# VHH binders against UPF0159 protein Ta1429, part 4

Target 1, 206 residues: UPF0159 protein Ta1429, of Thermoplasma acidophilum (q9hib2r271to476)
Amino acid sequence: EKVRLIKYSNEREEMQKVLALLMYPFAEDASGIISRIKAMELSEASAILERIRDLRKNRRMKVGRPFEAVNYVFEVTTNYGAFRDLQRHRFLSIVRKPLTVSYGFDVPPIIAKMPDLSEEYAEAMKDAERVYRIIKERYGAWIAQYAVPFAYRYPVVFTTNLAEATYFIELRSTPQAHFDLRDIAIRMYNEIKSVHPSLAGIIKFV

## First folded at step 4 (VHH; framework vhh_3k1k_2)

Design s5 (from k1 with A33H)
Fold by ESMFold2-Fast, scan of step 4:
Structure s5 (fold): chain B 206 residues (1-206), chain A 122 residues (1-122)
Amino acid sequence: as target 1 above (206 residues)
Amino acid sequence: QVQLVESGGALVQPGGSLRLSCAASGFTFSSYHMRWYRQAPGKEREWVAGITGSGGLTSYEDSVKGRFTISRDDARNTVYLQMNSLKPEDTAVYYCAADYYEGSGLYPSDYWGQGTQVTVSS
């Protein structure tokens, strides 16, 4: 619901690409590497990835540049505040619709635990929705977006490579991370793991 | 597996009312936005109403605002369209659709029902 993986490639082919790039600096050309990698058993390839995982002792030790060659397209639905924090990471191909009131809004946990303040917050959102709908009917969605409070969720499509995804997931899945980003990070990890169980192993500190 | 089954379509006189139901199965209903579309003979399918899975927000095509009401019952995996003050131009096959996102989003509707015929005539 909150995180959807919308594009990825075949895992075996992605693993072969990563392994070829890992070997490339030590070879005269790519031709012999490609032949070697294509002949490699899946279990052998997975063992190499597990060895790379074991060599990383903490999240500050980055995965290598070859993992930048594995790409994922995600759609994430979150509030503007969480999105601004998400945008600090080097994600590419960001595509969004005009800000809208159609996906609900998030109440900060501290406000949600205070009944009177929570009610006032909800009423402020309700008033903003009324203004939004009036502007949208007269002037369209792109002008109406300026009436949308930062608490409202909206979907954003972006591309990430496996190296950046690893950095993001390991950083934002810690207990110290804010709930919104932590939940997104864990969901992204589970989506990658569901389609690329071997490659997901490089994401160690979840 | 995944099914959307519409019901409630009937012949109704102008000014009458009708309630359509759409029963969903095979997916996490509360995670999806639900929409109603309609298609009259010789015309393209048009969006009528939508209700989000998040926050329960509703939206309507201009010609049905104030006359139609969309609602959902997540416990029963059902979405409804209450149609009041029906006009002959409302005659169409009405389709239920489930969508990860509302509106004319980046993706087409994920799941569609088979449709239910509504005829408004004297």
Scores: ipSAE 0.000, ipTM 0.106, lowest interface PAE 17.7, mean pLDDT 79

Design s55 (from k1 with A98R)
Fold by ESMFold2-Fast, scan of step 4:
Structure s55 (fold): chain B 206 residues (1-206), chain A 122 residues (1-122)
Amino acid sequence: as target 1 above (206 residues)
Amino acid sequence: QVQLVESGGALVQPGGSLRLSCAASGFTFSSYAMRWYRQAPGKEREWVAGITGSGGLTSYEDSVKGRFTISRDDARNTVYLQMNSLKPEDTAVYYCARDYYEGSGLYPSDYWGQGTQVTVSS
């Protein structure tokens, strides 16, 4: 469960909202838009989204503001470094658990390639877990979190919208992106696609 | 005082079936989505299946689609995982988790069961 989509809305309703916002600048009145959108078949709405997808020639071309109205809440379980980088993409962190040793840790690639350093690193993690358990028993989890090394993973809940998710996924799914962020981006794409297959089509450069 | 208690784990031969149960207490069960996860030794925890609070929507990890079925009985505060056509690769400790409050979605799965061991081997 590195990435888990925990809140989203019905796809038909989200598509109707996006289409209404797309039509608004060209409509004579706002009330007429609602009637037209409600009568629209899902296949017709999907065709419009495919045309919008086709007009984007590269990932620098944004999908447009109407897609900011489609909202998602994700739980991402990752190390502190990756968490900090997610915040730079304007993902709003809502809540987190106290830092913990329950979700494992990541070994930096350079250390993983050196057997003696890798063993020393693992022993340091075991020592930190021992200290964590002692502090947690005596003072509770919120104080014990200060003994947790940055290498340990922990779950954080983020909010985002489809436009921001598109930007993040297209930027971070490239082979050149840091592995942890690339993995998160691809998992996030798959989560969105599983619940909103038509809307996920706007994420073109994955 | 939220509690989740899994049961039903056993040793079965390949091709066999098992039904896992998760009994929930300490919260309004019908308001929460419920999920099943599994973890094999040396591997990360893997999401397996989910069901919404209304029971109207279910979702599955690709490797179990068509073989596993998640369901719930709100009158008994219980979520189930029916596992058919079991494979050695399904060997893991299976965990029940209370997901977010369906109406808000602000909190991750804070409550987990103790797990139930499923072993698929001759």
Scores: ipSAE 0.000, ipTM 0.094, lowest interface PAE 19.9, mean pLDDT 77

Design s56 (from a12 with A98K)
Fold by ESMFold2-Fast, scan of step 4:
Structure s56 (fold): chain B 206 residues (1-206), chain A 122 residues (1-122)
Amino acid sequence: as target 1 above (206 residues)
Amino acid sequence: QVQLVESGGALVQPGGSLRLSCAASGRTFSEYAMRWYRQAPGKEREWVAGITGSGGLTSYEDSVKGRFTISRDDARNTVYLQMNSLKPEDTAVYYCAKDYYEGSGLYPSDYWGQGTQVTVSS
């Protein structure tokens, strides 16, 4: 629920596309590149990707434009506070629904450790849900969203490419990063790795 | 501590079928992407199949595509690999892998089980 990969493309075809773009500046023509790539074994393609991984000495060195050609669509469900930080990244597109109370809410850690305040916080959230439902019944979801506290979770769908995903994951997976974003970054990495094990290797500093 | 326990490995004839199971501990199993790998004697570990945390998307190594199916049962904290039309080349120890993440105090890495031996003999 927190991070869901919605769309990806066949890994072999994506690797061939990346390799074609990597070779293009050094080739006489596109037909020569196509022939070379069709003849390439998976072990050879993986070795090239591993060499590119090895050439990056730190996370500030970007993976390069060819990896922008590999695209993923994600749905992330998180509270509005965490989403504000997520929005600072340069994803290709972001699409959201109106804010809602349907996905629960997060209790700030300091409040969660104090039983009396945690109960008061939960009660305040339940009161906000009641107001939300009254407004939604009368005026619809788009108006009712303004009654939703920022502690409530909601889903957003965004498209990213492998280069931007690498930047986000390496930046936000560090132990020092905000916990919610670190969790999202690591889950995105594992979703990518589960469908693109070779291409996921370019994400080095996780 | 995350634990993964693989089972279902056996000796089978070429063309046979097996279903491997990987039982995982923990209440957030449904949030983790899961993967199957295999390792034949003297070879590197090879990725076989993957399934996303939401269970909606699957991916396969080309050599097993159409023959193997990965699936999950989140109520039982288990991922499965249905293996059909087995070939001698499929002989290997099969491992499931689960992403590891625990706060800021630990290194993110894959957790591996002990593996289950699949032998396809002719």
Scores: ipSAE 0.154, ipTM 0.594, lowest interface PAE 5.1, mean pLDDT 79

Design s57 (from k1 with S104T)
Fold by ESMFold2-Fast, scan of step 4:
Structure s57 (fold): chain B 206 residues (1-206), chain A 122 residues (1-122)
Amino acid sequence: as target 1 above (206 residues)
Amino acid sequence: QVQLVESGGALVQPGGSLRLSCAASGFTFSSYAMRWYRQAPGKEREWVAGITGSGGLTSYEDSVKGRFTISRDDARNTVYLQMNSLKPEDTAVYYCAADYYEGTGLYPSDYWGQGTQVTVSS
């Protein structure tokens, strides 16, 4: 599965926002907090985030609501079965296209390692593509999507925040998780880390 | 023929270090996730550490975090487990395992090694 981070904000600004929200319950003047946070160096802010990371002893201890303020837009190209599992994580806001055969399909790992079964699986997919093409030509893409097996990939655009991304990545990156979701979780982590290396540090159990 | 061969198991004193190796052959190593498991006498086999075939991302059981490091050398078809600050409770037979995609906690993995004994005792 291909995972792309489409939209994110400047890391320093996001860190300042998180720190302001963390301090807000303990102060009477929000504007004073914001002014002080804006003067803070990136290295000082990163040190505070490292301390917060250290306070989490296990993945059941949530990162806290301030981290919900850091937002990401992802495009994920994955099979429909994996997408249905992603929908269980209700933090996702989803924009979808009709199911299609244009992005290929995934062969389940147990089948992929068995040549005869792999060939039969590929032929079944080829047969489904023929049915899809006939229905699409006569009735359009919205009706033809019902002929697309769960194995076929299609792109979805969704939004998440750093708190929910942390929950998803820590839950789904473990060896016990289904491989399709584990691959997505690991790729999401790498995308976040590449643009927000300091904030990504809050994702501890990956 | 598919083979996973562990080596490096030894008797070591508490606080010591040890590096385990697992040499793989007969499959496309870089496409497989690699894992280390251990089994102490009278206990069930437990997962210790994992590294993906894509991206080389690592994961660890809580009891070994900060002490153990998993790594891989795809050019040599080998996965390693560096064990530091060893404790008596780390005493177990250590097993290497390979999973093409299957990592759902299912037993058995696609391929297993024969195991190597690690004993931590004074």
Scores: ipSAE 0.000, ipTM 0.098, lowest interface PAE 19.4, mean pLDDT 78

Design s58 (from k1 with S104R)
Fold by ESMFold2-Fast, scan of step 4:
Structure s58 (fold): chain B 206 residues (1-206), chain A 122 residues (1-122)
Amino acid sequence: as target 1 above (206 residues)
Amino acid sequence: QVQLVESGGALVQPGGSLRLSCAASGFTFSSYAMRWYRQAPGKEREWVAGITGSGGLTSYEDSVKGRFTISRDDARNTVYLQMNSLKPEDTAVYYCAADYYEGRGLYPSDYWGQGTQVTVSS
C-alpha cells in the first residue's frame, strides 16, 4: 500500500485541542477556555473550523501554529528520489528499512512513454535485482542496499502534523515536477479525511 | 513574454450562465496548476476554483461548489470556468492565476491575469 495512516488520535479531542490553542492568545484564563471547549459539541467545533477554513483565501496563507498540535504517523512506500524530496518537508522519520527490491520500482514518465526504452529500463532493473540477491545472500540486507538502484521503492515511517500535512498536500497535489509526490499527497489527504473529516476541511487547496 | 489573458466577462441576469476563458502563453502550461480567484469592490480577493496540471483533481470554494466547473485544455493552453445559476453575490472581477509549486516557492502565485468583470444584475 503506497500510503498508510498508522497512528492518529480521536477527532473530537484533537479539535478541542486546536480550538483551545486558537483561543489562548485572546483570553485571560486558560481554565475558562478548557471548560468552554469541553462543553462544545462536535457540530459547533466543526462550524468554527469551517470559518477558519473560509478565512484562508489562498494557499500562501498558512493554517497557523495551533494545527501543529494534531499529529499523524504515516508509512510511505516510494523510490529514493521521491523520499529525498519528502525529507525537505518537516517529516520526522521514526523507522526505515534498508533499500530493497521487494516493493518494485518506478519508471520515469518520459521513459514510460517510450516502449523500447521502457523495456530496456525494466531489463536493467532485473539485472540489478539479480546482483542485489547475491549480495544479500552473502552479506545481508544492510550491505545489499548499496546495490539497489534509486528507482526502487522502500517503506519509511514518518511523523507529521496537520499544519505540515496541509502545506505538503497543497504544494504537492499539483501536476508534474514529481508525479510520485502528487500521488502521495492525494493519498495522504484521503487518509486524513477518512479519520478526521472535520479537521481535513482546513486542507482547502487540493 | 509570459501572460494570462482572461475573457468572457459580461453582464448577466440572476440564474444565468457564463463561461470564462484564460489563455496562457510564454510558459509550459501543462506543468502549472491553474486557479480562479475573484474580488468584489471593497472586499478581499477570494479563491474560487483550482485544477491540477494533470487535470485529475479539481477543487472549489464551498459557495460555488455544484454551480461552477473548472476545466482545462492543454492543447490550447486554456483554462475555463463554467458558471451556472449565477447570483448577485457572484459579481466580481475574476482573475486567472498559474502556480508551479515544486521548486518555485509558494508565495505568491507565479503568474496572474489582469481580470475580467462579471456582473450579475437585472
Scores: ipSAE 0.000, ipTM 0.116, lowest interface PAE 20.0, mean pLDDT 78

Design s59 (from k1 with E102Y)
Fold by ESMFold2-Fast, scan of step 4:
Structure s59 (fold): chain B 206 residues (1-206), chain A 122 residues (1-122)
Amino acid sequence: as target 1 above (206 residues)
Amino acid sequence: QVQLVESGGALVQPGGSLRLSCAASGFTFSSYAMRWYRQAPGKEREWVAGITGSGGLTSYEDSVKGRFTISRDDARNTVYLQMNSLKPEDTAVYYCAADYYYGSGLYPSDYWGQGTQVTVSS
């Protein structure tokens, strides 16, 4: 399973947007807020975000709505079972291709631990691929997808925002979470941190 | 606070045996799967063996099956790798790792040791 961040905006501009939204309810004048934020040094903006991080005592204390304004588009290549679990989170949109055999498959952890079961599992996957190829040739990929076992990986594109990403990453990065979702959550965190190191600071419980 | 300390690495002749140990501290050892990895110079780190937190299931990379045995002693917070019939190709730095999940290995382990050198040479 791979996670790839395919769209994001400039961090300084996103930080200015979040800070403006955070300050707006408490200000008499919107123009004053804009001038203040534009004059703000990156270090000062980062300190404010660190303070917000410090005020959250546990992951059930959600980040504020202003962080919903920071948007990300991710491509996640994972098995169908993990995808079903991802759909339970409040992402704005999900786009997928038909299920396919082109990206390999994942052996469930309990089966992967047993060489005899792993061999039998792999043989069942080969049999399913044979059936998939026959159906695809005759009826096309969208009908053939029903022959693809849940173990096979496929790419899914979805859009999320920083508030939802924080909730998902903090919830699913714990040791008690399902392994596939934990792996996705940690990779998503690393992708966000790579492009938005200051904004990623709001994600506290990783 | 969390530490993994490997020991037992040595120079050994082909066909020889070694037992590696990894002493863990700072976390609930019995809740974690333990793994051994190795890295030869100029090569990527590769997974060698794993054992579940319960100790009930073990798994091995194909090239070491039948020669290496992983085991654990939860009372001593220690995991072991018994290496038999050693080959020059087994020469590497061996790393101990702890992971709450015994998964696909696509994500790095939660905790890592600093490694112990095994050299198989005549």
Scores: ipSAE 0.000, ipTM 0.105, lowest interface PAE 17.4, mean pLDDT 78

Design s6 (from k1 with A33R)
Fold by ESMFold2-Fast, scan of step 4:
Structure s6 (fold): chain B 206 residues (1-206), chain A 122 residues (1-122)
Amino acid sequence: as target 1 above (206 residues)
Amino acid sequence: QVQLVESGGALVQPGGSLRLSCAASGFTFSSYRMRWYRQAPGKEREWVAGITGSGGLTSYEDSVKGRFTISRDDARNTVYLQMNSLKPEDTAVYYCAADYYEGSGLYPSDYWGQGTQVTVSS
């Protein structure tokens, strides 16, 4: 599977938004917060985020609600088993394309260790692809999807926020996690870090 | 159809030992990650220990590390929790759970047992 970050906002603007929400309970009015945030240096803002990171002693201590305001849209290309596990998380809206044969398939590890069975498995997948193409030509992709074996990968788009992404990444990046989800979690972390290096610092238990 | 039945709960003195068992039926046991949870009076249910479907990886809550050992017998569709050096704070109803994934234990399990009471008291 492949993880791609499709939509995100400017990091400085997202940091200012998080800091404003963090300050809100202690301010007499919301408008006064804007002046304080605009005067804050990037190094000062980063120091506040680092102190928040340091206050979390374990992954059960959730990041605060202000971090729910930072939104991401991800595309993950994965097999049906991994998709089932992703559905167990509370991501906002999951949108997928019809199941397809265009992104390859995964061979179960026990089958992969048996050369004869592995070859027969691959041949069965190629035969399924031929049937899929015939049905798609005659009845369209939405009907053809029912001929696609669960071994095939397909793209799924979902929306999440920084707080939910932190929970998922910290939970699923452990050595004990299902390896497909661990790989997805690590890739999501790297995508967030590449665009939001300061905000990614709150993801502590990776 | 699908059933998880815990047993082995008892009253035990501080410093004592107990072995809990969870018998599973109605699903392909070897494909499921098995976990133990506990719930003390007035508290939320908390994760205690887990063992993967392969039986190769075990994990424990920090407070029980070194004292509790989780194991499984796939031929008998049973998971065990060996509890040593028991403390009054270990008093709780212990639940067996099964998941069709190798998660860390924070998310809901696919199947749950009805629980077995462990009381640590002099």
Scores: ipSAE 0.000, ipTM 0.097, lowest interface PAE 18.6, mean pLDDT 78

Design s60 (from k1 with E102T D110Q)
Fold by ESMFold2-Fast, scan of step 4:
Structure s60 (fold): chain B 206 residues (1-206), chain A 122 residues (1-122)
Amino acid sequence: as target 1 above (206 residues)
Amino acid sequence: QVQLVESGGALVQPGGSLRLSCAASGFTFSSYAMRWYRQAPGKEREWVAGITGSGGLTSYEDSVKGRFTISRDDARNTVYLQMNSLKPEDTAVYYCAADYYTGSGLYPSQYWGQGTQVTVSS
């Protein structure tokens, strides 16, 4: 699977947490917030989130900092270039392992448009795999990783929060975005929606 | 042991309707989110709809929103997908999935059914 959501928390609890943080600056008594949140129905919480969504006019209006408190762990299987772009969006990699040839490779778009060059590129990748196998057999996977071209895919585990995910998804789901990143952004959006349908509503510009 | 069994797939004309069912066993059904996915020939598996275990909140992929409805019957341990206004583009094998956390390790376990074929054509 290219994108898997591997850790998330109960939506009601996450919504209550966000709402508590949103209400905190306006409360004279913190105990009142706790009491209100404990009594709040899920439908009430969802209505408040819809109101917040409606207040955002465009993607340049960031979601508030309380949404940073909602956390996700994703496994993404992609090439090294796309991996570096995810890191630029402050997705923290929490598991590091050696590069590998086990998940295939991506052909750069310019080369993919030319059948002869595409075939020659694939042959070069197969040559790299042969070298990788020889080194791995003699010296192990951690040394063999240095023979793996950047075109090869590998799984990486990332952490992110709802505010960062919203920014990434809204920015990278545009038609002009790199195809791999747009695909990842849409898949992440769908994963979040599948477990947190109310919270996913804050991701407005997809 | 966890089991998910889909049913209800059929051949139907464009504009028609179908209701898919997914019978679950081997876990505390009401505690877990349930999802529907589909896979068309030559394409990757795509998420279609989801429903939470608490409060019954639902979510949909944009291309099916307004046409498909996911629901659950916790007394029968069953998830349903009501599909209306079917289009040829909806032709796919439909899969039921459940997220289950084992309490050990980093990953939640994900369980899949065997799938049920939906074909929309004249």
Scores: ipSAE 0.000, ipTM 0.344, lowest interface PAE 12.6, mean pLDDT 79

Design s61 (from a12 with S59T)
Fold by ESMFold2-Fast, scan of step 4:
Structure s61 (fold): chain B 206 residues (1-206), chain A 122 residues (1-122)
Amino acid sequence: as target 1 above (206 residues)
Amino acid sequence: QVQLVESGGALVQPGGSLRLSCAASGRTFSEYAMRWYRQAPGKEREWVAGITGSGGLTTYEDSVKGRFTISRDDARNTVYLQMNSLKPEDTAVYYCAADYYEGSGLYPSDYWGQGTQVTVSS
């Protein structure tokens, strides 16, 4: 899978946490917040989240800091160029495997449109795979990774939070975004929605 | 961001020697895995030699093993291909190529030199 959600928390507990943080500035103390949260029905919590969604008029209006408390761990399999762009969105890379030729590669769109460059690109990939094979055979995968062009895909584990995921999904799901990032954004949205349907509602501009 | 400039190509007699140089600019050179390719008239571009950015590990196409040596001088941002015992079959345009980490890029990059002509004939 290109995007896989590998860790998340129970939605009711995450909603209670977000609501507690939203109420904190307006409460006299934490005990009052705890009592109110315990008494709150899921439908009431969902209604509050929908009101917050409605207050955002465009994607430049960020969701509040309380949504940073909802955490996700994703495995994303993509080329190194797309991986570098993901890092610009403040995703924390926790762990990666050595770069490999095992997951295929992506041809940049500008090169794919030009037959002569496309052929040269394929030759470069073939040559890199030959070098990779020789180095891997003699010195192992960690050293061989230095022969792998950035076009090759590999899995990376990222952590993010709901606020950053909202920013990324809304920015990168547009038709103008790079296709690889748009595909990742849509898949990430679908993964979040499948486990947190109420919280996913704040991701408005997808 | 990276420019590769090659030099050293010439006409030499069989059994002769040449050293090709490829000077890199614009980025931290030690991060690059460097490779040499060649293309003879009417043939596909062929990989010749490679050197990693880490540890200086080298690898070679079978037809050049023992005759060619790839090396790097990180202080001078230069990779070399020392070619000994040259054969007419080594006649080609030689290219250096770098792959490197592009911190802000959306697309992977392989940077190529302009090529330098090596002719081995009597």
Scores: ipSAE 0.000, ipTM 0.094, lowest interface PAE 18.9, mean pLDDT 77

Design s7 (from k1 with A33Y)
Fold by ESMFold2-Fast, scan of step 4:
Structure s7 (fold): chain B 206 residues (1-206), chain A 122 residues (1-122)
Amino acid sequence: as target 1 above (206 residues)
Amino acid sequence: QVQLVESGGALVQPGGSLRLSCAASGFTFSSYYMRWYRQAPGKEREWVAGITGSGGLTSYEDSVKGRFTISRDDARNTVYLQMNSLKPEDTAVYYCAADYYEGSGLYPSDYWGQGTQVTVSS
């Protein structure tokens, strides 16, 4: 599984939380907001989210801070190069294993289109894996990770919120983005959409 | 100090040709993936073409395939974009960009030039 959503909350409760935070700056009384949100139908809440979506004209118009209140925990299995790029976003990296050769490796798409270069790339990976095995047997996995090329995949678990996920997905789903990150972004979008179809609507520029 | 300086932008008639140049300094040019982007008024910046550090592989946006050719001269620290069969919709400011590898550490690119204007009119 390249991308797996391992933790999320009930959509209705998350929508109510977002709406309460959206209304807060415009209300004189916090108790009035709570009462209004509790009485709100799902269809009414969805209509408000659709209006917010419509107000965003391009991806540089960020979703508001209230959407930071919706949290997701993902497991992503990807190469170290893509992981380095992923970490440049505001994701909280909570768990990482040592780099390993156990999950295979990715060949950059431009190299994969050329049989001779693809073969040379694969041979370099095989040589690195041999060195990794020797070091691991002698010194253990944490030292052996220094022999693992950036092309090899490994799983990482991280936490993100809906605002950061929107930023990442819209930025990295474009055709000119790094292929591995574009694939991850699209898979993250599909995972969010599968559990939170109404909230996923805020992710407009996919 | 890193610098990318574009040149070659001009006004041309439809069907004409232009060659853009981007002179680089302040980094190990031969190890960087080089890209061309463009931005038309009121639109977002879009990717046009890319070339690997070795110069062995090139890639293009579908609308420019067969018309544009990217190349590089590592001895001169320069990347080029040869633009043929120009159309009015190619009118844009063209930007040179550099990345340490094809998937850069910072999207969209590590380093950017200031742009050169191409106008296809009349």
Scores: ipSAE 0.000, ipTM 0.098, lowest interface PAE 17.9, mean pLDDT 79

Design s8 (from k1 with A33W)
Fold by ESMFold2-Fast, scan of step 4:
Structure s8 (fold): chain B 206 residues (1-206), chain A 122 residues (1-122)
Amino acid sequence: as target 1 above (206 residues)
Amino acid sequence: QVQLVESGGALVQPGGSLRLSCAASGFTFSSYWMRWYRQAPGKEREWVAGITGSGGLTSYEDSVKGRFTISRDDARNTVYLQMNSLKPEDTAVYYCAADYYEGSGLYPSDYWGQGTQVTVSS
């Protein structure tokens, strides 16, 4: 898959954690808040999150720091250009494998519009894959990565939190964003929504 | 949430024509490569045709080149397969698929439709 959510926590527990942190400035003791939140019905917690969503009038109004406590681990498979843009965002613990030919490659849009150049480009990639496989068999993947053209996709694992994910998704899901990052943002949104439908509601400007 | 719904499959006679449609929802359609695959009973799934996102470069399996045409309507989130000069060998369930990255033959398709049956027989 191009975007895969590989680790996340139970939604009820994450909602309880966020609500406890939201209440903390208004109470004298965290322990009492946590006990109350644990007893809260999921529907009640969802209603509170929906109210918070309604208070954000535009994407410049950031979600609060309590939402930084909800963590996700994603794997994104993308080309070098998209990766350079992705790494400018504040994602933690970015980890990659050696560059590889196993995930396909992207044809630059200008070349893709010219059928003869597109075919020539694809043949050049096949030649690079041949060289890659020979080097990999003899010297291993870490040495073979030096034969991989930058057009090839590779997986990157990163951690993020709900506040950073909201910022990235709202910024990069706009029609003006580059196609690669826009699609990554929308896929990340759909992954979060599939496991955390209530918490995903805080991502308002998609 | 993400859905690809094929339609247009039918029984047609050899030499006939048929147009398949695939309606997409739940993702940014214009950014996805759309492909058509087919699978006959007892055979492996075979790639048939592909079309890039907005701008429309197309590619075809050799056995259908010149007979089939793939196209898309991004305003309607729909991809089409126009099939002409149909042969009994074209009998199969036809599936549409969406791929995020162009040229991802080394990578499985991201989304698949449910399929639509095309039968070419006298």
Scores: ipSAE 0.000, ipTM 0.090, lowest interface PAE 19.8, mean pLDDT 78

